# VH-VL binders against AP-3 complex subunit mu (apm3): the designs that were tried, part 6

Target 1, 249 residues: AP-3 complex subunit mu (apm3), of Schizosaccharomyces pombe (o94669r175to423)
Amino acid sequence: TNEFFIHVLERVSAVYQPNGKLAFGTVKSDMECKCQISGMPLLLLSLRPGTKLGNVRFHQSVNLKRWKQHPDQIEFIPPDGKFTLASFQTDFATQKSLPVVVEAKNKLDGRFEVRIRNTGKKSVENLKILITIPQALKSVTVTEGNYIFRASKYTHMEEGILEWSVKKLAWTSPALVLTGFLAPLKKDANSTEESSSYSKLEHLDLQYKLQGSTLHNFKVESLKMLNHPDKKSYKGVKHTIIAQNVSFR

## First folded at step 12 (VH-VL; from c54 with light chain W32D)

Design c61
Fold by ESMFold2, look of step 15:
Structure c61 (fold): chain C 249 residues (1-249), chain A 121 residues (1-121), chain B 105 residues (1-105)
Amino acid sequence: as target 1 above (249 residues)
Amino acid sequence: EVQLVQSGAEVKKPGATVKISCKVSGYTFTDYYIHWVQQAPGKGLEWMGRINPYSGGTYYNQKFKDKATITADKSTDTAYMELSSLRSEDTAVYFCATEIGYFWRDAFDIWGQGTLVTVSS
Amino acid sequence: DIQMTQSPSSVSASVGDRVTITCKASQGIDSDVAWYQQKPGKAPKLLIYAASSLQSGVPSRFSGSGSGTDFTLTISSLQPEDFATYYCQQYEDYTFGGGTKVEIK
């Protein structure tokens, strides 16, 4: 069969606001393709007019002259099977929001609470929440998913990373909650200061996957076979956002 | 709805003592700090001190260390600030405020309505 | 104590003007600064936290910037409800700036 598949992956490394809105960061994108077209097709991929691809690196089959003259058009002869057509950066789109919102609080009795919910209309997949824990943990409870505490292997302290994993966060789900309880710090006998027995937790990181969405105006408009203009070969385009290396402020 | 409701205005003579209350509702009283702030008439805000209602531990601005005593009553969800040996310069509005403990921010999120203390002979 | 030097002490402005208020800390405090608005007879209201983050429900004409020792609150287009006194606060020992009264010209 004569099929061509395009998967646009947008990888986000950024600082989010608590409402899930992107504040600052980078969006690195790949166009991953799979060619099942027989022969030696000359393909023209057209993007939304005005699209700008930052720091782009193309597959060696791309006609750079055409791209230079028409930056929203990519002409190429694909190799058989899987290949990466382009890798690029896209402008940071601060007006857009992502559907995962987080509320995280420290309490004076040594508890902390992390609440997450999906405010969109598409499921969030493979959600992972990473919390740096600076002192011993007494307990952790979660309303859904699994957790593991990864102690620091290079220190003899009780410090580590608490990882909370949720396979799917549906848009219809109520907020999911992790509650942790810190063991109190030992009071220094020579100190006259009134200090907290508990460190303030200040940051967490998220990782997740979101299908069928994009953070920018990027869109594949068409795919044409120039050397056989009447032949149909285009199958479809899939978009995935991979949120990674993401923190909040 | 989170609320901090303070006791009413007080008129005192020099040398007297006053005790201002700050009643908390809408969250667990022992979860977050209660802060106290002075504002003299026509003047700016000045932080006085805080209490951990869970432990009873306090931390004071050194200016107010010998003037103010901050306490908390877990049974009534109420914080108190007592001002002793009142002088005319202690005439001010006194606010309580809570710090909610969010991971990524430090702020006085919710404030009481203020209590006017007037010291006059 | 860390001192917060806030300037100007007052500004006279018209609706639609851009207003800029600054605070300078006596030592580095990273981004641990909040900004409050206070109207006469009212308690202060949180506007900005962490130097630049907008509190929920605060209009987008308010913005904050700065890190280290120098911090700025900006009102991009002054509205009638913005005539008030503004305070910065740092959170290492909770010191407030002296305040800036924004009044109608």
Scores: ipSAE 0.554, ipTM 0.824, lowest interface PAE 1.5, mean pLDDT 85
Fold by ESMFold2, fold request of step 13:
Structure c61 (fold): chain C 249 residues (1-249), chain A 121 residues (1-121), chain B 105 residues (1-105)
Amino acid sequence: as target 1 above (249 residues)
Amino acid sequence: EVQLVQSGAEVKKPGATVKISCKVSGYTFTDYYIHWVQQAPGKGLEWMGRINPYSGGTYYNQKFKDKATITADKSTDTAYMELSSLRSEDTAVYFCATEIGYFWRDAFDIWGQGTLVTVSS
Amino acid sequence: DIQMTQSPSSVSASVGDRVTITCKASQGIDSDVAWYQQKPGKAPKLLIYAASSLQSGVPSRFSGSGSGTDFTLTISSLQPEDFATYYCQQYEDYTFGGGTKVEIK
């Protein structure tokens, strides 16, 4: 009847090579909790032994003396309902990679092409692809989803942003494709030197959500009620990766 | 599969001309630059120039500006380089290469097999 | 023109050795450097782009580093098939380095 829920949110800031290999990145994590345990429970949350939480900020109810002596244990008296137990940084687990692979090419006639594919084993949700466009845009086509182009005036930047949105990208899907066509840059009428009418596009960012996967070695091992050791409560743990500020080199 | 296939070896006398071909397959010919590179016997690589096959525009290394003429034929998906007023120092292997327009990469991604031009007598 | 000074001009090494090749640009070029391998009688093959990014299909024993003016290609454990000449190239005006011949002892 008494339940405690933990949602571990991992927010990724990363730079990946085009093949999806991590160049560098950080993960900022939150333990969001919902307490449905009656009374004033004294809880002990145990993490995988040896776990270190980087730059951690705890809820005020956490026993900091216990944590200093045992950094993989978090003792606290939760408030009723929703609260954030901890906010911290973790590193990627070795050899894990994000599942979205991107190939992006410029062509000499002003076309560009962005291909995306899911190499994981779970669907990617709410995918947004943000393409930095340094000049006017003539047209866009997509094989799936929607797009919005915001010219540089509306981005408050020197460059416009083309946003491609895909609700769900299944792991079995064929590659999805965006094709765009740049409007040519104006040339000096007196120039005799040949130069490209089209800037090279160089920047692309991703945002998306992935449920039930982790990029860290963090694991919740147990939750115990110290002041009522004979009383049982349900523990639910959910993991979500939120890819933000993910770019490709 | 992307391929650049060059014409065969040539033997020329001093003062002659030679025209080397580079046929592209595996992508749309007008999408990417075609570059030309000289490698003299026992020597390193030297960039000669490039062509935009879409516009026909060229850009040359100044060393080769009066020696080489680079052209492209959209109807046959073939780039050409003509070398004029051949001298013994023009004896070399000549490569064509393509620069694919990846967002994150500047490189000569695919190379032709090379064409040996020998200038003798 | 941006000059690329490549050193050494040759290296004699044994299988398993670590080999380091350097290129120095005459001015800053950020990371606009590629590295190529050329085996005797063959066309060059792209190894590294953007100074440090490994081309698909190239063994992980090859790595590149550097930015600005100083760039390095490293072969962490030399293999018999690595006998070749190696070239750097910068992309402001396409100048190649002079090459480094790697000879297996």
Scores: ipSAE 0.568, ipTM 0.827, lowest interface PAE 1.4, mean pLDDT 86
Fold by OpenDDE, fold request of step 13:
Structure c61 (fold): chain C 249 residues (1-249), chain A 121 residues (1-121), chain B 105 residues (1-105)
Amino acid sequence: as target 1 above (249 residues)
Amino acid sequence: EVQLVQSGAEVKKPGATVKISCKVSGYTFTDYYIHWVQQAPGKGLEWMGRINPYSGGTYYNQKFKDKATITADKSTDTAYMELSSLRSEDTAVYFCATEIGYFWRDAFDIWGQGTLVTVSS
Amino acid sequence: DIQMTQSPSSVSASVGDRVTITCKASQGIDSDVAWYQQKPGKAPKLLIYAASSLQSGVPSRFSGSGSGTDFTLTISSLQPEDFATYYCQQYEDYTFGGGTKVEIK
């Protein structure tokens, strides 16, 4: 069979402003491929014209000379089976492109809220939110899903990671909310200075699966077999977002 | 809708004490700091201090440490600022403000309408 | 105490003009700066927070930039309603700048 599959896996890193707006985001992408073509096919992968692959790392089979001349064309002789054709990075600045929006609030009483929303048109599956907890955690409530708190083994402050798991986040669902309660920081009894007894949440890692979506303008236009133009090759292209790292400033 | 409503204008004699109020509505009173800001006539803004309505903890600008006492009443969702030993120089508009919103807003996004305190003999 | 030196103290401008106001912090404060607009007899209104984040409802002609010690508020095209006094503020100890009065030329 002459089948070639491409699966683009995207990992997102995002920095949010205090208002919850995206300040900066990057997408790291891996083009995972599976070649089931007999012989030694010479393949030409054509990308959308104008496509730029930032900080790209290619598989050794890629003709770099041709790519340099035609950055939207990747010529290569694939190995049999699974391999990574290319890894690259793309920047994005629009929050509209994020499939999962995360919001967080810190309250003076030690309460914090994390809200997640599906802003896309497809359900997000197997969503895990890893929340870095900066101090002792008293309790947690969630609107949906389950949670596990893993305390740090290295600190005396009982800080850790709170894992919030949601099996499915439908795009039609209202925002899901996790509410946590922090224990107050131990202050010196002799301190007369007013200071916050509670640390702020600053980092969340999201792990999820969202198929059929892309955060960048990467698009495969065609895959051709140059040494056998008469032979039809079958191409499957999938896009999956698998992770989103979120930092708050 | 989030609102901070302050008490009305005050006229006091030198040496007197005045207590102005700031009533909070539209959010949980204890969730966010309440700040007080002074603005003398024709002058700029000057931060006076803040209170944590939950704990009652206060933090003052050193300039106002002996002048202002900030308190909060959780039962009425009201913050107070008392100014003692009033002098003509204390004549000013006083604002309460809060920092609310998603994530961390240390900026004062909600303000009271201000309270004019006039000190005259 | 962190000082915020705001400049200029006043600026005369016409409708449509680009207006730039600067604040310099006495020490590094990352991006913990806000900008306010105040009209006579009114409370200040938050325009920009976190140095460059536009407050909800504020026109896009307002923008903030800067980090560390140098911060800038820019009005790209001054409108009649923009004649007011503007203040910067830092979050560490909440010090305000001295203010900038934007007046009609």
Scores: ipSAE 0.500, ipTM 0.763, lowest interface PAE 1.0, mean pLDDT 89
Fold by OpenDDE, look of step 15:
Structure c61 (fold): chain C 249 residues (1-249), chain A 121 residues (1-121), chain B 105 residues (1-105)
Amino acid sequence: as target 1 above (249 residues)
Amino acid sequence: EVQLVQSGAEVKKPGATVKISCKVSGYTFTDYYIHWVQQAPGKGLEWMGRINPYSGGTYYNQKFKDKATITADKSTDTAYMELSSLRSEDTAVYFCATEIGYFWRDAFDIWGQGTLVTVSS
Amino acid sequence: DIQMTQSPSSVSASVGDRVTITCKASQGIDSDVAWYQQKPGKAPKLLIYAASSLQSGVPSRFSGSGSGTDFTLTISSLQPEDFATYYCQQYEDYTFGGGTKVEIK
């Protein structure tokens, strides 16, 4: 069987402002390939015209001369089996949003609410939200999924990290909600009538996996065998977005 | 839509007392602090104090601790500020404001339209 | 009490100009600073929070920077509607700066 498979992995790191605007973000992408073609093929991978790969690193088999002349064409003689054809990094456009939106609200009664919403057209898998809890946690409820609270080992404060896990967030699903209640701070000062007994959430980290989508509109137009144009080859392309460090603060 | 609507302008004599209202709509009244800010004519902004509408707790700028009394009525979603022993120096526009936001925000993102208090003999 | 020293008190500028306003805190306040715009007869409008976060609906020509004690509001290209008075504020005890009036040159 003459088969060639490409898996484009886009790993996203980003920081968002509380208002939902992107402060900064990067996408690290890997083109992972699997070659099962006999006869030492010379392959030409053509990308969508106008595609720009930033800070690109190529596999040693790539003809760099051709790339310089045609920055949307990757010519190479693939090794057998699995290899990374190319790695590249691009910065997020300042106005791009991720397919999952997170909102958090703090209330004066110690209540806080975290909402997650799928804004895309595909299901998101293995969603995790890490919430930094600034004081003792009284209770937590979730509309879906599970949660674990991990107390900090290093602070005398009953602070910790609340991990909210959702196995699958369907694009048709309404927003999921986590509600928590903070315990009042112990008053050390006897003289203040001001009731500021609750701290606010300050930091959330979102992690998830999205299959079948691309942030860069990355598209493989064709894969050709230059030295054997008559030989049938099979091409498969898979796309995965991995959000690993998406912080909201 | 979130709105803070303040009571109308007041004209008072020296020594009098005035009570200004700030009605909240568009969100749960008890969820966020209500602040009061003074602005004398042609002058800058000065924070006066805040109230926790949920607990009723207040915190004042020391400058205004003897001048202003801030209260809240949960039944009407209204915060109040009473100014006592009015003097000409108390002539100013007074604003109520709230900090409603996502995550950590202590800035005043919603403001009332202001209430002018004029103290004249 | 934390003091916020704002400078300059006034600035004359033209449309298209870059305008920079600074605020210095008497002590470290991390990033707990907001910037407001106020037009005559109106309530202040929040522009920037958390020192550098742009409030929703605010044009991108406004930006905030700084941490600790030194903070800056920048208008990259002054527009006609930007002639106003601007104030900084710190969150710890809600002290405002003295204000900066941006006037037409």
Scores: ipSAE 0.372, ipTM 0.722, lowest interface PAE 1.4, mean pLDDT 87

